# Ledger of designs, part 13: VH-VL binders against Mitochondrial Rho GTPase 3 (MIRO3)

Target 1, 175 residues: Mitochondrial Rho GTPase 3 (MIRO3), of Arabidopsis thaliana (Mouse-ear cress) (q9ma88r425to599)
Amino acid sequence: RKVVQCFVFGPKNAGKSALLNQFIGRSYDDDSNNNNGSTDEHYAVNMVKEPGVISDTDKTLVLKEVRIKDDGFMLSKEALAACDVAIFIYDSSDEYSWNRAVDMLAEVATIAKDSGYVFPCLMVAAKTDLDPFPVAIQESTRVTQDIGIDAPIPISSKLGDVSNLFRKILTAAEN
Short names: E, the ipSAE of ESMFold2; O, the ipSAE of OpenDDE; V2, 0.75 times the mean of E and O plus 0.25 times the DockQ between their complexes.

## First folded at step 7 (VH-VL; framework fv_pimurutamab)

Design m55 (from c4 with light chain R50K)
Fold by ESMFold2-Fast, scan of step 7:
Structure m55 (fold): chain C 175 residues (1-175), chain A 116 residues (1-116), chain B 107 residues (1-107)
Amino acid sequence: as target 1 above (175 residues)
Amino acid sequence: EVQLVESGGGLVQPGGSLRLSCAASGFTFSSYYVHWVRQAPGKGLEWLGVIWSGGSTDYGNEFTSRFTISRDNAKNSLYLQMNSLRAEDTAVYYCARRYSYGFDYWGQGTMVTVSS
Amino acid sequence: EIVLTQSPATLSLSPGERATLSCRASQDIRKYIHWYQQKPGQAPRLLIKKASQSISGIPARFSGSGSGTDFTLTISSLEPEDFAVYYCQQYYNWPYTFGGGTKVEIK
């Protein structure tokens, strides 16, 4: 599609804000000037080339951060109708963060199934100055295989390279 | 509150088979990864294998062809099927709940003796 | 596989003394090591996670340190209930491996 809506889920401190800030010059908040609104949202927009296309084609990718409260996400069932791809970001150095992100994926998948919505789900491993170790890589790969989704996509916002994630989001939306 | 209880151990002849059970209570069993760890008499701990929440399994290299781990979430139970048993398989077998890439709760263990 | 070597095999001490137990890995495992206590006839009990992190319910006299290949478990002042076998376990790479154990016994 010309515009891809990617919903970003993840527990507290998983790196959601850091990921959105990686869309430099395109990130914004609609909650400005000390607003206490419970409907505050954080968005980031990026225009990228479609993967595998011979002709030069631009696509608009919109990342929408899903607000969390008390380790649960705040999003209506109706709002999921707009989702083209859901990503679940976790801190790769924290097992609790991984477990909560997996739980969130299961919650969202259940809502989508009950509502008749179909969209791909991707796990995103945020690397906070730590190299992934073989056990964590193998275990996360096995768990995602059991769930029926792709292996987690590693990112490091501190190193500034998220191009692989953008490409995979767009590919998932098309396939 | 969290409890794991192994059963099914006993005396078995070399080449024989045995199935161990582990009954879990006090936690949401289906949400946890569970491991088997064994300990030969007077020796240290040896990791045997794991079963993930979705049913996939991974084993130590020496166990891959002879041992099978399975789970029944409706019964809150974990199993270890052991085939082609050898004298060196004589050990106490523990089931253990995964926590932070280690184990926070263990069963009491069940003794398997492989002898003629 | 990663081999963990614990030393000494046996440590003979009196109550009130400080115990220092060593665990050495055959390769760099960063901080991916746990420590367990096993009393005779009982299952192991998790004492220290990720080299130095405390576990709820474990007495403050137990502490861990180290990184890379050299790790230490310290018991600042032995209580009667601390005489047991202690094991280190690495989770850097598959398969999970344990050290051979250090037996802390009454002198």
Scores: ipSAE 0.522, ipTM 0.770, lowest interface PAE 1.4, mean pLDDT 83

Design m6 (from c4 with heavy chain S31R R97K, light chain Q27E)
Fold by ESMFold2-Fast, scan of step 7:
Structure m6 (fold): chain C 175 residues (1-175), chain A 116 residues (1-116), chain B 107 residues (1-107)
Amino acid sequence: as target 1 above (175 residues)
Amino acid sequence: EVQLVESGGGLVQPGGSLRLSCAASGFTFSRYYVHWVRQAPGKGLEWLGVIWSGGSTDYGNEFTSRFTISRDNAKNSLYLQMNSLRAEDTAVYYCAKRYSYGFDYWGQGTMVTVSS
Amino acid sequence: EIVLTQSPATLSLSPGERATLSCRASEDIRKYIHWYQQKPGQAPRLLIKRASQSISGIPARFSGSGSGTDFTLTISSLEPEDFAVYYCQQYYNWPYTFGGGTKVEIK
């Protein structure tokens, strides 16, 4: 049984708790009623089947929400040794959320490089319940190209978007 | 606090070239996207292009072949190289700091006049 | 490209009056519009973001409204310093475009 540890970064209100609750099968709406300024740690564990491959075992995916303080993340560089894949989630309707998530990715990538750790970094566009506007797509694509990573992965309350993200996380961790 | 100061404008003949500079201070220049916007006398604002923090550029409409945006993060400076200038390029050129898909701080502008 | 049409081109009003400025987009831009103020010889100043959101340091008399294709900037009671040109700017699609401006001048 293979275990993949995914560290979840993102600014406050980016949708990290909603993603973790969705991953363990809870409804998206549950998170809207629980945001009272808490920065508690969250972990979510589930099994995800690899797409297009028949196997006798499913991969176990662990989502670890990284705490934030003063708009920065609270994580020791030693803790990054356990990271198999990092995702950086942002509110797709908010440029500040995007900029903060990009900054977090740059910080984490720098720490990983300096420490000799190698893991993929993925941007995750949350709150895409409405069709995204062209500028947001165009600019996020250019910026991710500039920093050498894949285009952001959109997620919404739709089941298909969330399933696609989990499969992409597993694929990135394997490669 | 935050300042942007343009320079390099002046009178140039049609077909000529000019290089505009913009000196930035009061913010972490390397982290921000910065834009060029121009305004012809008595007319509205026209977006020229943007340079992303990593140095990639995108331009509006016809500017891609004649205008080049560059930046020097070590010098906190932004540049606009303008080639094959036409009379309709006569305008005040502003550099502008990106904020929320708009612009929260602008330079005072530098006047470019393309005339014989 | 998305065309923004501002009307009227000129508003002649007295201090204390309400100013209502219109910006019409050639297609649905949702709420992805900003408003700027430009005084003679000065660079533009951001007044309102995302159709109706306030900017720190901007007086409360400035407000924005609208969605889709029709947007309005309102100055509830004109002060002498408000006589300026006002521009709308869309960020729904590239290239970013501005309206032609509305000049608010003293009557």
Scores: ipSAE 0.572, ipTM 0.784, lowest interface PAE 1.3, mean pLDDT 84

## First folded at step 8 (VH-VL; framework fv_pimurutamab)

Design d2 (from m32 with heavy chain S53R S100D; at its last look DockQ between E and O 0.80; V2 from the best seeds 0.76)
Fold by ESMFold2, look of step 8:
Structure d2 (fold): chain C 175 residues (1-175), chain A 116 residues (1-116), chain B 107 residues (1-107)
Amino acid sequence: as target 1 above (175 residues)
Amino acid sequence: EVQLVESGGGLVQPGGSLRLSCAASGFTFSSYYVHWVRQAPGKGLEWLGVIYRGGSTDYGNEFTSRFTISRDNAKNSLYLQMNSLRAEDTAVYYCARRYDYGFDYWGQGTMVTVSS
Amino acid sequence: EIVLTQSPATLSLSPGERATLSCRASQDIRKYIHWYQQKPGQAPRLLIKRASQSISGIPARFSGSGSGTDFTLTISSLEPEDFAVYYCQQYYNWPYTFGGGTKVEIK
């Protein structure tokens, strides 16, 4: 059985905890404060099935929320050794959230390069139900193209099926 | 303290070229967008363009063929290369730091005059 | 590109009067507009963000309203330092565009 470790980065209130709650089948509240007063690591684990595929090809996906303090990560360089794929979630309606996510991607990429770790990075545009606008969409598309990653994957943090995101995470981890 | 200082303006003849510089200090330049905006004498504001954090650019209509924006994060500097200058390019040129997709800090501007 | 039309071009008023400045967009831009003030010989200053949001350090007499295509900047009681040119700027879609400005001048 394959186990895929996905590290979830992003600024406070971008939707990290809501995504983990949706993955395990729980609902989130509208303020996304489930993890804002904690330094503990949060995990969500589930099986992800391909349509029409029998059980022995299922994969276990572990989403590990990386906690953020004001000036850094609450994660050691050595802990990144377990990372199979990194995702960077941001609030698609908020320039600060977008800029902070790009900063985190740059930091993680530098640490990974310096440490010899290789794993794919994905950008996730959360809260698309809050009506993102063309300037923000075009900027994120151009920046991701410039740095050589796919355009951000849109998700709703309140409603909707996010199974496509989980499948994209698993596909990225296999490459 | 946030500072933006434009330089490189002056008198040039039509058809000439000029490179403007914007020196930034008092903030982490690589973490912010800085745009070019100009204002012809007695006229309104005109957005020229931006360079994204990944190196690609967007320009206002009519500027993409003659103007090029570049940056050097090691020098905390933004540049505007202007070619094939015309009289209508006479303006004060500002660099402006982006905040909430608008501009919270502006330089003093540098004057470019294009005349024969 | 999105055209912003500001009216009136010039507004002549006395200190203490209420100023109402209009900005109309050529298409629906939701709330994605900023307002700037520019005094003679100075760079513009950000005054109101996102149509109606206040900015620290800007006097409370400045307020903004509107959504969609029609936006208003209001100065509830003009003071001598408020006689300046005011610009709206949309950031809904590239390229960024500014309105032509409204000059508020002393009567």
Scores: ipSAE 0.643, ipTM 0.860, lowest interface PAE 0.9, mean pLDDT 84
Fold by OpenDDE, look of step 8:
Structure d2 (fold): chain C 175 residues (1-175), chain A 116 residues (1-116), chain B 107 residues (1-107)
Amino acid sequence: as target 1 above (175 residues)
Amino acid sequence: EVQLVESGGGLVQPGGSLRLSCAASGFTFSSYYVHWVRQAPGKGLEWLGVIYRGGSTDYGNEFTSRFTISRDNAKNSLYLQMNSLRAEDTAVYYCARRYDYGFDYWGQGTMVTVSS
Amino acid sequence: EIVLTQSPATLSLSPGERATLSCRASQDIRKYIHWYQQKPGQAPRLLIKRASQSISGIPARFSGSGSGTDFTLTISSLEPEDFAVYYCQQYYNWPYTFGGGTKVEIK
């Protein structure tokens, strides 16, 4: 499979848009990256390459931001069928963001299960530049262990530290 | 209105056991980390432990062998099982909800007295 | 564990005066500290979050400052209802720990 569909879930201000913009090469400081309150579908498409490796077998990754309403997802069950991998991004410095992301994971997992969909789920700890602290990290690890997924992947869009995430997303989709 | 109500306190002999309960209302209990904190008479606050949303727990070092925290989300209830009680365990025991890593709501506490 | 040392143990002041309470951590905990107020016979009340963040319903006369190891709670002008015990609490690392408390009493 040459194209991988990654659905990006997360609460407001979790860094979803920043991640997508960075994926397509937009700078973090670009004011055009602000998707304030937009209800428009937001997606990013790019090739994921290994550093220093040129290959004609590179995979295309599509990041699709999923908008969430207070009472659920705007995404239909049918649309979820296209999901190869789901990531749940949260502000690593915000407990509410973390809790909401976990809730979203649970909801998506339930919908997927009920619909017969199977795809890997990854937690993404964003904004690590805001100085995550030990308790938060330990709790996130414990929680992810309890629900049977890998520990959250730390990233910082502000620092440009996101390259490893996209490779991990592809790897997850292949397993 | 968010409310936490502790119960189960009382007089117990050294070496005895006691189970405290905390009844939560006014919020989605299952969505919160909840903690136990105690306060000996005339003393400061002491953190005992936490239970995660999914049931995992962490304890203060002094309590891990004697105290067990559990929860029943269906009953909106938090529990503290205390074994091998000592005189120094005499205190008011509070349950507290954590929000934004702070204890934003507390019960009024239940008094536990360990005495011969 | 992280030890929080509060000073002074007791602060005697009159209504209208400024109160300055200190909390020192045994290690760098960034800003991961809360302040609580406790009145006699009552449960603690969250007063300040994350060293300096205000909480809805708390009077503006309460403020927090500091980072790293040294933290301060300030009451700009004491009201009669402010005479209580104040605790700092760190959530940087397990286990959670409280300071010993500062009692603000009427002079």
Scores: ipSAE 0.846, ipTM 0.938, lowest interface PAE 0.5, mean pLDDT 92
ESMFold2 (binder alone), look of step 8: mean pLDDT 91; pTM 0.918

Design d3 (from m32 with heavy chain S53Y; at its last look DockQ between E and O 0.70; V2 from the best seeds 0.64)
Fold by OpenDDE, look of step 8:
Structure d3 (fold): chain C 175 residues (1-175), chain A 116 residues (1-116), chain B 107 residues (1-107)
Amino acid sequence: as target 1 above (175 residues)
Amino acid sequence: EVQLVESGGGLVQPGGSLRLSCAASGFTFSSYYVHWVRQAPGKGLEWLGVIYYGGSTDYGNEFTSRFTISRDNAKNSLYLQMNSLRAEDTAVYYCARRYSYGFDYWGQGTMVTVSS
Amino acid sequence: EIVLTQSPATLSLSPGERATLSCRASQDIRKYIHWYQQKPGQAPRLLIKRASQSISGIPARFSGSGSGTDFTLTISSLEPEDFAVYYCQQYYNWPYTFGGGTKVEIK
């Protein structure tokens, strides 16, 4: 499979748009694509390459931001059929963001299960430049262990520290 | 309205065991970390431990071997199993909901007295 | 564990006076500290979160400040209902720890 569909879930201000922009090479400070309150579909497509490796077998990763309403997701249940991997991004400095992300994970997992869909789920701890502290890190580890998924992947779009995330997403989709 | 109600306190002999309960209502219990905090008579607050969504726990170092926190999300209930009780365990025991990493709601506490 | 030292242990003041309570941490905890108020026979009440953030329903006369190791809770003008014990609590690292408390009593 050369194309991987990654659904990006997360609460408001979790850094979803920043991640997508960075994926397509837009700078963090580029506010031209701010989707403030827009209902428009937001996605990013790019090739994921391994450092130092030039290959014609590089995979295309599609990051599709999933909009959420107060009563659920805007994405239809059937649309989850296209999901190869789901990431749940949250602001690592905000407990509410974390809680919402976990709730979203639980909801998506339930919908997937009920629909017979199977795809890996990853937690992404964004905004690590905002002074992560030990308790928050430990809690995230405990919670993800309880859920049966890997510990959150830390990233900082502001610092440009997202290099390994996309590779991990692809790896997850292959396993 | 968010409410936490502790129960199970009472008089117990040294070396005895006691199980406290905390009944939660007015919120999605399963979506919160909940903690136990105690307060000896006339003393300050002491954190005992936390239980996460799925049942994992962390404790104060001095409580790990004797105390066990558990939860039943279906029953909106939190538990504290206390074994090998000592006189110094005499205290009011509070269950508390954590939000913004602080305890925004507390029960009224249940008194545990360890005495021969 | 992180030790929180509150001072003074007891603060005797009259209604209308300004109260300044100190909490010192044994290490840098950034702003990861909360303040609680506890009245006799009651459970603690969250008063200030993250060193200086206000809580809904808490009177504006309560304020928090500080970062790193030194934190202050200020009551700008004491009301009769403010006479209570106040605790700081850190959540920077496990285990959670509380200060010893400051009792604000009527002079």
Scores: ipSAE 0.775, ipTM 0.917, lowest interface PAE 0.6, mean pLDDT 91
Fold by ESMFold2, look of step 8:
Structure d3 (fold): chain C 175 residues (1-175), chain A 116 residues (1-116), chain B 107 residues (1-107)
Amino acid sequence: as target 1 above (175 residues)
Amino acid sequence: EVQLVESGGGLVQPGGSLRLSCAASGFTFSSYYVHWVRQAPGKGLEWLGVIYYGGSTDYGNEFTSRFTISRDNAKNSLYLQMNSLRAEDTAVYYCARRYSYGFDYWGQGTMVTVSS
Amino acid sequence: EIVLTQSPATLSLSPGERATLSCRASQDIRKYIHWYQQKPGQAPRLLIKRASQSISGIPARFSGSGSGTDFTLTISSLEPEDFAVYYCQQYYNWPYTFGGGTKVEIK
């Protein structure tokens, strides 16, 4: 019954919308959209189950895509009030995508600190079916460790890897 | 216009030290990696190292103990501290901007000569 | 570290001829190699990325091919400005390494 609000950040074309589309198992008409025709909000809601676990331990996960213009990051302190966990998706084949995701994380972390909010931040390496290689993996690992967050979570376009991400999001939200 | 300008080269005796600078302009320096690469006279290119956003570094195998890379984002500058210099360190030293894990913009280089 | 062996060391050709330059890696690096051109007194210029991908502003006569351990840079018809030294660079694993270069010179 617990609902976890996960904000999804990342530069354009990093895979934010694809992630939300892969997550959609059920849409709740009354809960899934709060504004018809709006271009500023996109949500996906689903329940996340653990194999062999009874339903009263299941969690409801809400993924909210945060749309950010290339020339500005306009996230208010009030917008972050609902955030239980933030994820930052980047295209693992695009070095500049990585750089922008790190910048977004730094900005969100600053806003959260100024507001007194504490929630975990995760880096997500998308498009790993495009062949990440030792140089790229080691670089991202060093940078995330220096910043004090976990190494990026790899995902591909494949459904199975994405399901593991959702469980990691819920686990992060609990600590 | 992207520009990288190396400075600080010159004549140094064996065992000495030298600090090279790379001044960057025309791009958001903090959003890119800039590497050091050298080229001995009449020889090929040799990668020296890089400093990452969080301050970690990677170096070519021969350089981890004698060379130190640092950066100052407020001054848009990259630095190479070279210690215990040897004749084999005589080279043109370039800073080069990373693009697709290669280098799309290079400075003109600064010459370091190590001789007595 | 990954060793890149370029051959030949020197390639003497005339304008209009086809140049074929080889780069061989000491291990499988898939396609994670770039090619550079360096003219006398200048810094290197990126020609080809990821074995075969084009770079904006580079003439179409330059092309790359290969995968695994064996890579080729081809200049389909040499122009006078193409007489230079060419380097390959791998970025598969640390540290980055360059080949020893192939000098393309006028016959």
Scores: ipSAE 0.464, ipTM 0.772, lowest interface PAE 1.6, mean pLDDT 82
ESMFold2 (binder alone), look of step 8: mean pLDDT 90; pTM 0.910

Design d4 (from m33 with heavy chain S53R S100D; at its last look DockQ between E and O 0.51; V2 from the best seeds 0.00; counts 0 for: pae O 2.8 > 2)
Fold by OpenDDE, look of step 8:
Structure d4 (fold): chain C 175 residues (1-175), chain A 116 residues (1-116), chain B 107 residues (1-107)
Amino acid sequence: as target 1 above (175 residues)
Amino acid sequence: EVQLVESGGGLVQPGGSLRLSCAASGFTFSSYYVHWVRQAPGKGLEWLGVIFRGGSTDYGNEFTSRFTISRDNAKNSLYLQMNSLRAEDTAVYYCARRYDYGFDYWGQGTMVTVSS
Amino acid sequence: EIVLTQSPATLSLSPGERATLSCRASQDIRKYIHWYQQKPGQAPRLLIKRASQSISGIPARFSGSGSGTDFTLTISSLEPEDFAVYYCQQYYNWPYTFGGGTKVEIK
């Protein structure tokens, strides 16, 4: 079976932990998953399946949350070599979250390029249950177009609306 | 020190064209949205348009057909192509950098006078 | 487009007095508004960010408040250098728009 390593980037409170928890079947309201302030590595592993289809060819997806310091990433350049696909998650209701996510994308892209790494990048617009920040849709679309990636994938962990994200991640990794 | 310097202003006849330039220095130009704002003599500020980091643009409603914003990140330069100029286009034209969605740095402006 | 209406158009005050400037939006723009100061012959200067956030280098006598449709810029005690034109600007939606400005002049 194919194992896909997905690195999850995003600013604080962007919904990274919520996404990981949901990926492994933990509810959004599960207080036991409170990893706020922890410096520990956080990852989630699960099989990605097609709805209503059971197959022995299902892919294993590993979501690895990348911790960020003020001066950059805690992840080493060498560690980035293991990345099959990178997602950049942001709070769609927070302009700061968006700005940071874009900056992270640019930085990771630069590091990857300099290191000779090639992997797809996806933007993920989280917390879509909240009102988007001004011009969020327009800017997100234009920015992603400008940098040559697909438009952000909208999700809401609170609403449990993450159905197609993991499949899209796998698809991206295969292309 | 962050600096924006507009140039290219001057006298032009109605129906004419003019291209303004904005030279940026003291910051990573390619990392910022940059805007054009104008101010007619004795009047208020009017937003003309924006160009994104990658080159996408958006304009004020009245300017889409006549004005074109472009940038050259390698030259740290912003441009405003103005066509079919009218008397009412007479104004000081500013380039401005957007940071945290506010215009934190402005050029000193370049004066454009449209007159027969 | 979102229309910002500033009032009064002109405010005549003396040094030391409190200045209260209003900016009203044609729709709810939450707190997505900035204030600028412009002195004669100069480019505008960012004064207040996001309705109430202070800007480094701006004197503490300047403050902003409001949300939704009504916003206020307050100068607690006018200094001689504060006599200028003040503009509000929204970034809630494209196109960006400015208010008509309030001129604070010396009485």
Scores: ipSAE 0.088, ipTM 0.711, lowest interface PAE 2.8, mean pLDDT 88
Fold by ESMFold2, look of step 8:
Structure d4 (fold): chain C 175 residues (1-175), chain A 116 residues (1-116), chain B 107 residues (1-107)
Amino acid sequence: as target 1 above (175 residues)
Amino acid sequence: EVQLVESGGGLVQPGGSLRLSCAASGFTFSSYYVHWVRQAPGKGLEWLGVIFRGGSTDYGNEFTSRFTISRDNAKNSLYLQMNSLRAEDTAVYYCARRYDYGFDYWGQGTMVTVSS
Amino acid sequence: EIVLTQSPATLSLSPGERATLSCRASQDIRKYIHWYQQKPGQAPRLLIKRASQSISGIPARFSGSGSGTDFTLTISSLEPEDFAVYYCQQYYNWPYTFGGGTKVEIK
């Protein structure tokens, strides 16, 4: 449809909140807890332009940040039913960040398979200009190739070109 | 609590083969890389290779055709298959757990002797 | 592959003296080097990470410095237990490589 739900996973300090802030739109926290829950959710909503489209209508992209807890992340299995695309952000200069993102991808993929959910998974390499080095780049490229997903999508800490990431998210959600 | 135990070393003739094992305990094996490193008697350390989390491998340049690394996460084990062994392969073989792209835990090593 | 050259091969000093160990890389590896200590009959021990970062349980007398191609391990005041071989290891690019080692022997 015209609304794409993208779940944003990744360890603490990998750049999840920064990505949501860079996305043009409004970030919402739950203004109040309702009677049914105490979930702390962050999300951003914006429209993304599609090249070559004659109509003025654009796709709506919702980025939902998945919060981290000690032994995993704060997300129910039922909440994954709404996921159209999962992205896994990591700090490209930090081995722990990389390893934790791969662990999260494996966990989400297992839950999705066991529950019958089907959605694409993308790796996002954050902070690529902070301290990138060939060992980390080559490892992540090989691992993603081995597990059958696209190579990590780099985003830099410089004022950047994050529009390409948002386009790739929308394209993945349709394929 | 972290423990790595190498086994499978011994005496082998030139041209022979050996399979080394590394048994891991005290940590979540599937979440860590473990590499092979060797040390010839009286000599320095030499990195042999790694198996990545997706199953592909990388080796030191001298080892790409003769050595094969594999792992079995269900058995908490890493393996090194060595073929076409030469006298220069005589060494202590270590498995070492990766931390911050270095090695924070090492096994005691297993000795491989290649001699007629 | 990246070659690491350690010097001197052997360093003979008395307890209390300052030891300075050199590791030179064949290309710019920024700060992507680790140092290890290996005592006789033992496996190596990680000593300094990322050129200069301390590790819990390693005495403060051990420090590292350098970037690019030239790296130094310093033992500010040599203790008898510091008698060992010291190795540098680069992790900038595959394949990983080690230096040839510097043996520190106490007179």
Scores: ipSAE 0.677, ipTM 0.858, lowest interface PAE 0.9, mean pLDDT 84
ESMFold2 (binder alone), look of step 8: mean pLDDT 91; pTM 0.924

